# Designs tried in a protein design chat: VH-VL binders against NAD kinase (nadK). Part 1

Scores and structures below are computed, not measured.

Target 1, 268 residues: NAD kinase (nadK), of Syntrophomonas wolfei subsp. wolfei (q0aze0)
Amino acid sequence: MKIILVNNRFKENTEKKAQEIAGQLSALNVEVIIDNGLDEPYAGTVDFIMVLGGDGTMLRAARRYGQRAIPVLGVNMGTVGFLSNIEINELAEYLPLILREEYSLEARMMLEVAVFQQQSLLTRVFCLNELLLRSNSPRMLSFALEISGQKLEPYRGDGLIVSTTTGSTAYSLSAGGPIADPQLDAFIVTPVASHIINKRPLVVSPEREISLHLLEEREAIIGIDGQIKMDFGAENRVLIKRAPHPLLMVNLKAKPFFTSIDRSLQRQ
Structure headers, positions and changes below count from the first letter of each chain, unless a header shows other numbers; antibody chains are not in Kabat numbers.
F, E and O are the ipSAE of ESMFold2-Fast, ESMFold2 and OpenDDE, as the mean of both directions, binder to target and target to binder. V2 is 0.75 times the mean of E and O plus 0.25 times the DockQ between their complexes.
Where letters were taken out, [cut] stands.
Atom coordinates printed by the task and the answers are left out, and those that the model quotes come from them; centres of patches stay.

## First folded at step 1 (VH-VL; from Bb1 with heavy chain K98R V99S R100P Y101K F102Y W103Y S104W Y106S T107G G108R A109Y I112Y)

Design Bb2
Fold by ESMFold2-Fast, scan of step 4:
Structure Bb2 (fold): chain C 268 residues (1-268), chain A 123 residues (1-123), chain B 107 residues (1-107)
Amino acid sequence: as target 1 above (268 residues)
Amino acid sequence: QVQLVESGGGVVQPGRSLRLSCTASGFTFSSYGMHWVRQAPGKGLEWVAVISYDGSNKYYAESVKGRFTISRDNSKNILFLQMDSLRLEDTAVYYCARSPKYYWGSGRYFDYWGQGTLVTFSS
Amino acid sequence: DIQMTQSPSSVSASVGDRVTITCRASQGISSWLAWYQQKPGKAPKLLIYAASSLQSGVPSRFSGSGSGSDFTLTISSLQPEDFATYYCQQANSFPYTFGGGTKVEHK
């Protein structure tokens, strides 16, 4: 068995714990690869991915490995979140189940984001939460939204979010989008500070293709999962569709989504 | 054969700027994290900065934070260190260094170093 | 920052001698320690990583030991090419820090 341990060397002091876990796994004849975000994603075959950290580290792991159909377990290091399944102090209890492959998998849809300049593909990335188009200056954007060939009325405002259902509790929520059951597959299209009062969030089929381009030359960016930024100009077009594979999240412990959301909202 | 070649050092005045370059060959540069390490004349080694394989993550020693910027151009296999607001304390030979990947030693040690480029000050 | 203290700062030795250099971390760093050799006018060369693992191509007369906060580099039988300055480096956390160096020089 070969496991990738994903941690973040730049932001968190998780190195000692990753080392400790790697030692425990090696003692059980498990080969361990460490992915701390410094080097290119591991290209070899692996059987399991263990993410040590918060939701941010899980988002990075999903972008790097989510399309490989490999089980991914989120292990929380002390910060509560929506993408971790167990706490670090519970890992010893659950490790025998992991090694015997005694767990269930929950499939979470991902986005495929392709950025073009005319007909030329510039980049292709995957993400678990959302794509954000936003102004990078005090000026609002004017942009076109097309859903499966259907052209909508132009948008004016600070931007737009195209989110998965998993991402419904992330930036889309802050921008006024609905909370979605992550077991559903759908795109949530949420305007950011629209100047048109009647522009509402849209919930559309995951079979749809969503296209965005600027109608005026402005300083804008495309953001991916709040972690990757790309410049976006009037010569660019972005195409968003369902990624070929969902992220396979490991479920070792019951985590009731709705009670967790309700508890979180009471704190606000 | 892994090679790292630094350039861009020279004599500068305090408060001025310099940009150092490190040209890499003999390995897939775009796959590795890269570091800058410096050594003042007759003194020991001091770690300066690191940059991830794609340039998205960076970390700096406190002595250079806010003044130095690490960056890379993967299409040309070049690592950069932009040094602004230079101080006499920045006098050193600057080395670029590669760290190995994919094992528990990933990012921790420096398996290949360049020859170094000297940064000194005039009055 | 983790402080790394090397001793001695210099040692005088003859070919064939056993040379021992120590390195002490201001806090626990597990086994996350490397040793480097630097010859005058040259870049450092990795000798030992993970406290005790010999880098490929490095002669077996070099060995490392220790864990936690106390570490040792040993050269079992000093050769002419071994006269150099040696540095330890902690790799536990950013910023990485080096010891002050130990110069191994001719008696």
Scores: ipSAE 0.461, ipTM 0.739, lowest interface PAE 2.4, mean pLDDT 89

## First folded at step 5 (VH-VL)

Design D1 (from Bb2 with heavy chain V50I Y103T)
Fold by OpenDDE, look of step 13:
Structure D1 (fold): chain C 268 residues (1-268), chain A 123 residues (1-123), chain B 107 residues (1-107)
Amino acid sequence: as target 1 above (268 residues)
Amino acid sequence: QVQLVESGGGVVQPGRSLRLSCTASGFTFSSYGMHWVRQAPGKGLEWVAIISYDGSNKYYAESVKGRFTISRDNSKNILFLQMDSLRLEDTAVYYCARSPKYTWGSGRYFDYWGQGTLVTFSS
Amino acid sequence: DIQMTQSPSSVSASVGDRVTITCRASQGISSWLAWYQQKPGKAPKLLIYAASSLQSGVPSRFSGSGSGSDFTLTISSLQPEDFATYYCQQANSFPYTFGGGTKVEHK
């Protein structure tokens, strides 16, 4: 068995734990790769990904490895979030099940985000939470939203969020989006400070495609999962699809999403 | 063969800025975290900064934080150190160094070093 | 910050001698320690990492040992090319810090 431990090298508590766990796994003849964010994603084949930290680390892991259809376990390091399944102090208890591959999986839809310069692809990324288009100035943006070839009336505001159901409890929520069942596949399109009062979020089928572009010569920013940032201008287009593969989240413990949502949200 | 070549050092006045460069070859530069380490004349080694493979993460020694900026251009295989508000205590040979990848020493050690570039001050 | 104390600061030795250099950390650093060799006017060279792992291409006469706070670099049989300054470096936590160095000189 080969396992990737994902943590953040710059967070010493997670790094130390990763090293400790790596040692333990090695002693059990498990091959271990530590991904602490310093190096590029490991390109070799692996059987399991263990994420040590919080939601941010999970989002990074999902972007780095989610397209590879590898089981991903979130191990909480004492942070508040929605994406961890077990606590670090529970790892020893569940380690035998992990090594025997005795666990269930929960498929979480990811976004495929493609950014173009005119007709040329600049970048393609898979992400778990959302894509954000926002103004790079205090001025509002004018941009076009197209869903499956249907052109909506131009949007005017600070920006727009296209989120997965997983991402519904992230920035989309702060922008007034609905809380979605993570077991549901859907796009959530949430306006950010629209000039139209009470412009409603859209819940869109994952079978559809979403396109965005600016209607004016102005600088904007594309954000992905709150961690990746890139400039976005009039010559750019963004195309959003359902990713071809979901993130396979390991489920060792049942998490009562709806009964714990209030507690989790109050702590954020 | 892994090679790192620093440049940009020279004589500067206190308070001025200087930009160091490190040109990498012989390996996939964009895959590796990189460091700057400096050595004052006749003194020991001091770690300065680290940058991740894609530049998304950076960390600095307290002595240079807020004054120095580490960056990289992976399309050109170049590591940079922008040094602002330079002080006399910044006098040193500045080395760029590579971190091992996907090892126990990932991000922790310096397996390859450049020959360094000297930064000094005019009196 | 973690302080690294090397001893001795200098050592006089002859070719063929066994040379031992010690490094002590101000706090526990597990096995996250590296040793470097530096010759005058040259960049440091990694010798040992993770306290005892020999870097590729480094002669087997070099070895590292220790864990926690006390570490040792050993040159089993000193060769002419081994006269240099050696540094330990803790790799446990930021900021990374080096020992003061040990100069191995001709007796």
Scores: ipSAE 0.104, ipTM 0.681, lowest interface PAE 2.2, mean pLDDT 92
Fold by ESMFold2, look of step 13:
Structure D1 (fold): chain C 268 residues (1-268), chain A 123 residues (1-123), chain B 107 residues (1-107)
Amino acid sequence: as target 1 above (268 residues)
Amino acid sequence: QVQLVESGGGVVQPGRSLRLSCTASGFTFSSYGMHWVRQAPGKGLEWVAIISYDGSNKYYAESVKGRFTISRDNSKNILFLQMDSLRLEDTAVYYCARSPKYTWGSGRYFDYWGQGTLVTFSS
Amino acid sequence: DIQMTQSPSSVSASVGDRVTITCRASQGISSWLAWYQQKPGKAPKLLIYAASSLQSGVPSRFSGSGSGSDFTLTISSLQPEDFATYYCQQANSFPYTFGGGTKVEHK
């Protein structure tokens, strides 16, 4: 069995623990690859991905590996978040189940984000939580939203969030979007500081295509999962679709979403 | 044939800035994290900085944090070190270095080094 | 930070001698240790990785041993080209740190 251990080199405690876990797995003849974010994603076949850290580390793992149909387990090493399943001090207890593949999988929708300059594709990225379009200056943006060829009335404000249901508890929530059941597949489109009161959050079928572009020259930014940023100008547009494959999250320990929501949101 | 070639060293005045470059060839540069390591005259080796393969993550030794900036241009296969607010103790030969891709366990070794570029100060 | 202590700081030796250099880590680093050779005016050269694995192109007279906190580099029969400074480096955790060096010079 071949496993990727994903950690965050920038958090000191995850590096030491990753070494300890890799040693334990190697003693059980499990082949281990460490992905601390310094090298490109591992391209070879693997059976399982273990993420050591919080929601941010899971977001990076999802972007790097989420389209490869590999089980991904979130192991919490800090405060409880939305994307971890077990705690680090429980790992030894669950390791036999992992090795025997005695667990269930939960699918989480991802976004496919394509950024164009005029007609040329500049980049394509995958996203677990959200795409943010925002102003990169004191001036507000004027921008167009198109959903499956239907042009909405122009937006004016600080920006827009296009989120998955998993991302509904992240920036989208702070901007006034709804909390969504992560088992649903949907886009949640949430305006950021809109100066037009009738621009309410929208919940949109995952089968739609969403397009964004600026209506006037402004300095703007596209943010992905709060971790990647790209310059965005009047010559650009972005197309957002449901990603071809969901993230396959491992479920070893029951973690009821609804009964834990207040506790998870009030962390730190 | 893996090759790393540094340039941009020279003689500067304290408090000034200098930008070092490292041109890479013979491997897929954009697949690797890259490092800077320095060596003061007559002294040992000191790790300075690391940058991830795509440039999104950077880490610095405490001695240079806030003054040095590591960056890369993957389209031109060049690694950079921008050195601001230079001090006399920054006098060293600066090496760019590569480590093997996909470390097993936690280990990182520097399997290829450039020949280095010297940074010194005038009085 | 993990401190790496090399000893001795210098060695006077003759061609043909067996030379041993030791390196001690301030805490356990498993086998995540490398050895480098550096000649004056040249970049360091990786000799040994993972404590005992010989890098491609390095002569077999070089060997490494140890685990945990104590490590040894051995040159079984010193050659004229082996007069150089040798450094150990822990690869266990950030920041990666080097020993102070051991200069091997002819008697």
Scores: ipSAE 0.052, ipTM 0.598, lowest interface PAE 6.3, mean pLDDT 87
Fold by ESMFold2, look of step 5:
Structure D1 (fold): chain C 268 residues (1-268), chain A 123 residues (1-123), chain B 107 residues (1-107)
Amino acid sequence: as target 1 above (268 residues)
Amino acid sequence: QVQLVESGGGVVQPGRSLRLSCTASGFTFSSYGMHWVRQAPGKGLEWVAIISYDGSNKYYAESVKGRFTISRDNSKNILFLQMDSLRLEDTAVYYCARSPKYTWGSGRYFDYWGQGTLVTFSS
Amino acid sequence: DIQMTQSPSSVSASVGDRVTITCRASQGISSWLAWYQQKPGKAPKLLIYAASSLQSGVPSRFSGSGSGSDFTLTISSLQPEDFATYYCQQANSFPYTFGGGTKVEHK
């Protein structure tokens, strides 16, 4: 069995605990590939991905590996979030179950984001939480939203969030979007500081295609999961679709979303 | 064959700036984290800085923090060290170095080094 | 910062001799220790990583041992090309730090 162990080289206490875990796995003849954030994502085949850290480390793992249909386990290292399943001090207890593949999987929808300059593809990226379009200046944006070719009335404001249901508890929530059950597949489209009163959050079928472009030249940014930023101008367009594969999250320990929602949000 | 070639060293005045370059060949440069390490004449080695494969993460020794900037251009396979507010204590041969990947050696050990470029002062 | 104390500062030896160099860390560093060889005017060369693992292409007469705070590099039978300066480096935490070096020279 071959796993990727995802951690953060720049968080020393996380590294020391990750070393202990890798030793335990190696003693059980598990081949361990280290992804500490320093090197390019590992391209070889693996059976399982273990993520040591908080929601931010899981977001990076999802972007790097989420389209490969590999089970991904979130192991919390201190701050309880929405994407960890077990605590680091519980890992020894659950390790036999991992090795025997005695766990369930929960599929979490991801976004496929394609950014164009005119008709030329500049980049394609996947994300677990959200795409943010926002102003990069004191002035507000005027922009167009199309849903499956249907043009909505223009938006004016600071920007727009296109979120998964997993991302409903992240930036979308702060901007006034609903908390969504992460087992649903949907887009949540949440305006950011809209100057147009009747622009409400939209919940949109995952089968739709969402397009955004600016209606005036302004300095804007596309943000991905709060971790990647791209300049965005009047010559650009972004297309957003459901990604081909969901993130396959491992469930070893019951972590009911609804009974834990207040505690998880308070820790954010 | 892995090659790392430093350039841009020379004689400068204290307080001035200098940019070092390291040209990489013989491996996929954009897949690896990279380091700068320096050695004062007749002295031992001192680690200076690290940068991740895509340039998104950087860390510096305290002796250079705020004065030096590590960066990379993956399209040209070049690693840079921008050195501002240079001091006499920065006199050294500067090496670029690679670490292995996908192992616990990633970002920890320097498996390939350049031949170095010398930075000195005219006073 | 973790200080690395290397002993001795120099060694006079003959071809065929067994040479032992030690390195002590000011804190525990587990097995996060590397050894490098450097000849005058040249870049360092990695010999040993993870305290005891031999780098590819390095002769088997080189070996490393130790864990925690105390580490040893051994050259079992010194060859003419082994006259050089040797450095240890801790890789446990930033900033990475090196020992002061041990010069191995002709007796």
Scores: ipSAE 0.565, ipTM 0.795, lowest interface PAE 1.9, mean pLDDT 90

Design D1 (from Bb2 with heavy chain V50I Y103T)
Fold by OpenDDE, look of step 7:
Structure D1 (fold): chain C 268 residues (1-268), chain A 123 residues (1-123), chain B 107 residues (1-107)
Amino acid sequence: as target 1 above (268 residues)
Amino acid sequence: QVQLVESGGGVVQPGRSLRLSCTASGFTFSSYGMHWVRQAPGKGLEWVAIISYDGSNKYYAESVKGRFTISRDNSKNILFLQMDSLRLEDTAVYYCARSPKYTWGSGRYFDYWGQGTLVTFSS
Amino acid sequence: DIQMTQSPSSVSASVGDRVTITCRASQGISSWLAWYQQKPGKAPKLLIYAASSLQSGVPSRFSGSGSGSDFTLTISSLQPEDFATYYCQQANSFPYTFGGGTKVEHK
């Protein structure tokens, strides 16, 4: 068995724990790759991904490895979040199940985000939570939203979020989006401080494609999962669709989503 | 074989700027985190900065924070150190160093070093 | 910052001698300690990482031990090419810091 341990090098507690776990796994004849974010994603074949940390680390892991259809386990290290399945102190208990591959998987839809300059592809990224378009100035943006070729009325506001259902409890929620069942595949399109009073979020079929572009010469930014930032201007277009592969989240421990919402959201 | 070659060092006046380069070869540069480490003449080693493989993460020693900028051009296999507001205490040989990948101590150690480039100040 | 105290600052030895260099951290650094060799006019070379792991290509006469705050580099039988300055480096926390160095010179 070959496992990737994903942590954050710049969070010392996660790094230290990753090294400890790596040692333990090695002693059990498990090959271990450590991914602390410093290096390029590991390109080799692996059987399992263990994410040590919070939601941020999971998001990074999803972006790096989600398209590879590898089981991903979130191991929480004392942070508040929605994406971890077990706690670090529970790892020893569940490790035998992991090694025997006795676990269930939950598929989580990811976004495929493509950013273009004119007709040229600048970058393509898969992400678990959301794509954010926002103004890079105190001024509102004017931008066009198109869904499966249907042009909506121009948006005016600070920005727009296109989120997965997983991401519904992230920035989309803060912007007034609905909480979505993570077992549901859908886009959530949430306006950020819209000029139109009470402009409602949209729940969009995962079969549709979403396109965004600016209607005026202004500076904006694209944000992905709150971790990737890209300049976005009038010459750019963003195309969002369902990623071809979902993130396969490992379920070792029952974690009811809806009963934990109040607990988790109160701490954010 | 892994090779790192620093350049851009020289004599500079205090308050001026200098840009160091490190050209990498013999490995997939874009896959590795990179560091700058410096050594004052006749003195020990001092870690300066780190940059992730894609440049998305950067961290600096407090002594250079706000003055130095680490960056990279992966298309050219070059690591950079932009040094602004240079001070006499910045006198050193500057080494670029590679961080081991995916292994024990990834990001913590320096497994390959360049031969360094000297930065000194005019009297 | 974590201060690394390296001792001795210099040691005179002969070929074949056992040489021991110590490094003490101002606080616990677990096993996050590396040793480097530097010859005059040359870049440092990684010898040991994670306190006791031998870097590929490094002779087995080099060994590292210790954990927590006290660490030791040992050269079991000093060779002519081993005369150099050796540095320890803590890799526990930013900023990474080095010991003051130990010069191994001819007796």
Scores: ipSAE 0.246, ipTM 0.735, lowest interface PAE 1.8, mean pLDDT 92

Design D2 (from D1 with light chain N92Y)
Fold by OpenDDE, look of step 10:
Structure D2 (fold): chain C 268 residues (1-268), chain A 123 residues (1-123), chain B 107 residues (1-107)
Amino acid sequence: as target 1 above (268 residues)
Amino acid sequence: QVQLVESGGGVVQPGRSLRLSCTASGFTFSSYGMHWVRQAPGKGLEWVAIISYDGSNKYYAESVKGRFTISRDNSKNILFLQMDSLRLEDTAVYYCARSPKYTWGSGRYFDYWGQGTLVTFSS
Amino acid sequence: DIQMTQSPSSVSASVGDRVTITCRASQGISSWLAWYQQKPGKAPKLLIYAASSLQSGVPSRFSGSGSGSDFTLTISSLQPEDFATYYCQQAYSFPYTFGGGTKVEHK
């Protein structure tokens, strides 16, 4: 068995724990790759990904490895979030099950985000939570939203969020989006401070495609999962689709999503 | 074979700026975290800074924080150290060093070093 | 910052001798310790990481031991090419720090 341990080098406690766990797994004849974010994503074949940390680390892991259809386990290290399955102090208990591959998987839809300069592809990214388009100045944006070729009325406001159902409890929620069942596949399109009062979020079929572009020469940015930022101008377009593969999240411990929402949100 | 070649060192006046370069070859430079480490004449080694493979993360020793900037151009396989507000105590041979990938101590120790470039000051 | 203290600062030895260098950390650093060799006018070379793991290509006469605060580098049988200065380095936390060095010279 070959496992990637994903942590954040600049989170000292997760780095030390990753090194410790690597030693333990090695002693059990498990091959271990440590991805602490200092190096490029590991390109070799692996059987399992263990994410040590919080939601942020999971989002990074999903972007780095999600397209490879590898089981991903979130191991929480004292943070509040929605993407971890077990606690670090529970790892020893569940390790035998992991090694025997005795676990269930939950498929979570990801976004495929493609950013273009005219007709040229600048970048393509798979992400678990959301794409954000927002102004890079105090001025509002004017931008066009198209859904499967249907052109909506122009949007004016600070920005727009296109989120997965997983991401519904992230930035989309703060912007007034609905809480969605993570077992449901859908796009959530949430306006950010729209000029139109009571502009409603849209719940869109995962079979559709979403495109965005600016209608005026403005300075804007694209944000992905709150971690990646890139400049976005009038000559750019973004195309959002359902990723061809979902993130396969390991489910070792049942977590009641709906009964834990209030508790989790209160802690944040 | 892995090679790291530093350049840009020389004699400088206090308060001035200097930019060091490290040209990498023999490996996929863009895949690795990199460091700067310096050594004053006749003295020991002092860690200076670290940068991630894509330049998205940086960290500095307190002695150089706010004055030095680590950066990289992966398209050219070059690591940089911009040194501003230089002080006499910055006199040293400056080494660029590579961190091993995906193993124990990734980002914590140095498996390959350049031969260094000397920075000194005029009296 | 973590202080690393090496001893001795210098050691005179002959070819074939067993040489032992010690490194002490000002606090516990588990096994987060590396050893380097540096020859005059040359860059340091990695010998040992994780306190006791031998770097690829390094002769087996070099070995590292210890954990916590006290560490040892051992050269079982000193060879002519081993006369150099040796440094320990803690990899426990930023900023990474080195010992003061140990010069192994001819008796």
Scores: ipSAE 0.267, ipTM 0.732, lowest interface PAE 1.8, mean pLDDT 92
Fold by ESMFold2, look of step 10:
Structure D2 (fold): chain C 268 residues (1-268), chain A 123 residues (1-123), chain B 107 residues (1-107)
Amino acid sequence: as target 1 above (268 residues)
Amino acid sequence: QVQLVESGGGVVQPGRSLRLSCTASGFTFSSYGMHWVRQAPGKGLEWVAIISYDGSNKYYAESVKGRFTISRDNSKNILFLQMDSLRLEDTAVYYCARSPKYTWGSGRYFDYWGQGTLVTFSS
Amino acid sequence: DIQMTQSPSSVSASVGDRVTITCRASQGISSWLAWYQQKPGKAPKLLIYAASSLQSGVPSRFSGSGSGSDFTLTISSLQPEDFATYYCQQAYSFPYTFGGGTKVEHK
């Protein structure tokens, strides 16, 4: 059995614990590939991905590996969030189940985000929580939203969030979007500080295509999962679709999403 | 054959800026995280900065944080170090260095080094 | 930060001698220690990684040992090209730190 152990080299406590866990797994004849984010994603065949850290590390693992249909387990190492399944101090208890593949999987929708300059593709990325379009200056943005060829009236404000249901508890929530059941597939489109009162959050079928572009030159950025930033100007467009594959999250331990919402949000 | 070639060093006045470059060849540059390491004359080695393979993550030694900026151009296989607000204690030979991918555990060591470029101050 | 204490600071030796250099980490670093050789005017060259693994192209007279906090570089029979300064480096955790160096000089 070969696993990827994802950590964040730039967070010291996850680095040291990753070394300990890799040693434990190697002693059980498990081949371990360490991915600390410094190098490109591992391209070889693996059976399982273990993410050591909080929601931020899971977001990076999802972007790097989420399209490979490999089981991904979140192991919490500190801050309680929405994406871990077990605590680090419980890993020894659950390790036999992991090795015997005695767990279930929960599919989580991802976004496929393509950014263009004019008609040329600049980049394509995958996203677990959200794409944010926001102003990078004191001035509001004026921008166009199109959903499957249907052009909405122009938006004015600080920006727009297009999130998954998993991302509904992240930036979308702070901007006034609804909390959504992460087992649903949908886009949640949430305006950020809209000066147009009739612009409400939209819940949109995952089969739609969403596009955004600026209607006048302004300093703007695209943010991905709160972790990637790209400059965005009047020459750019972004297209958003449901990603071809969901993130396959491992479930070893009961996850009471609805009964734990308040506690989880305190730690965000 | 892996090669790393630094350039851009020179003699400067305190408070000025320099930009160092490191041209890489003989490996897939865009697959690796890259480092800068420096050595003051007659002194030991000090790690300075790291940048991830795609440039998305950067980290600096406390002695240079806020003054130095690491960056990369993967289309040209060049690593950069922008050094602003230079101080006398920044006098050193600056090396670019590579670390192997996917090391056992989380450790990093430097398997290839450039020959270095000297940054020093007017006497 | 992990402090690396290297000793001795210099060694006077003759061709053919066995040379031993030690390196102590301020805390346990498992086997994540590297050794480098540096000749005057040249960049460091990796000799040993993971405490005891010999880098490709490095002569077998070089060896490394140790685990935890105490590490040793040994040159079994010193050659003329081995007069240089040697550095250890902990590769265990950020920020990566180096020992102060050991200069191996001709007696």
Scores: ipSAE 0.295, ipTM 0.684, lowest interface PAE 4.1, mean pLDDT 88

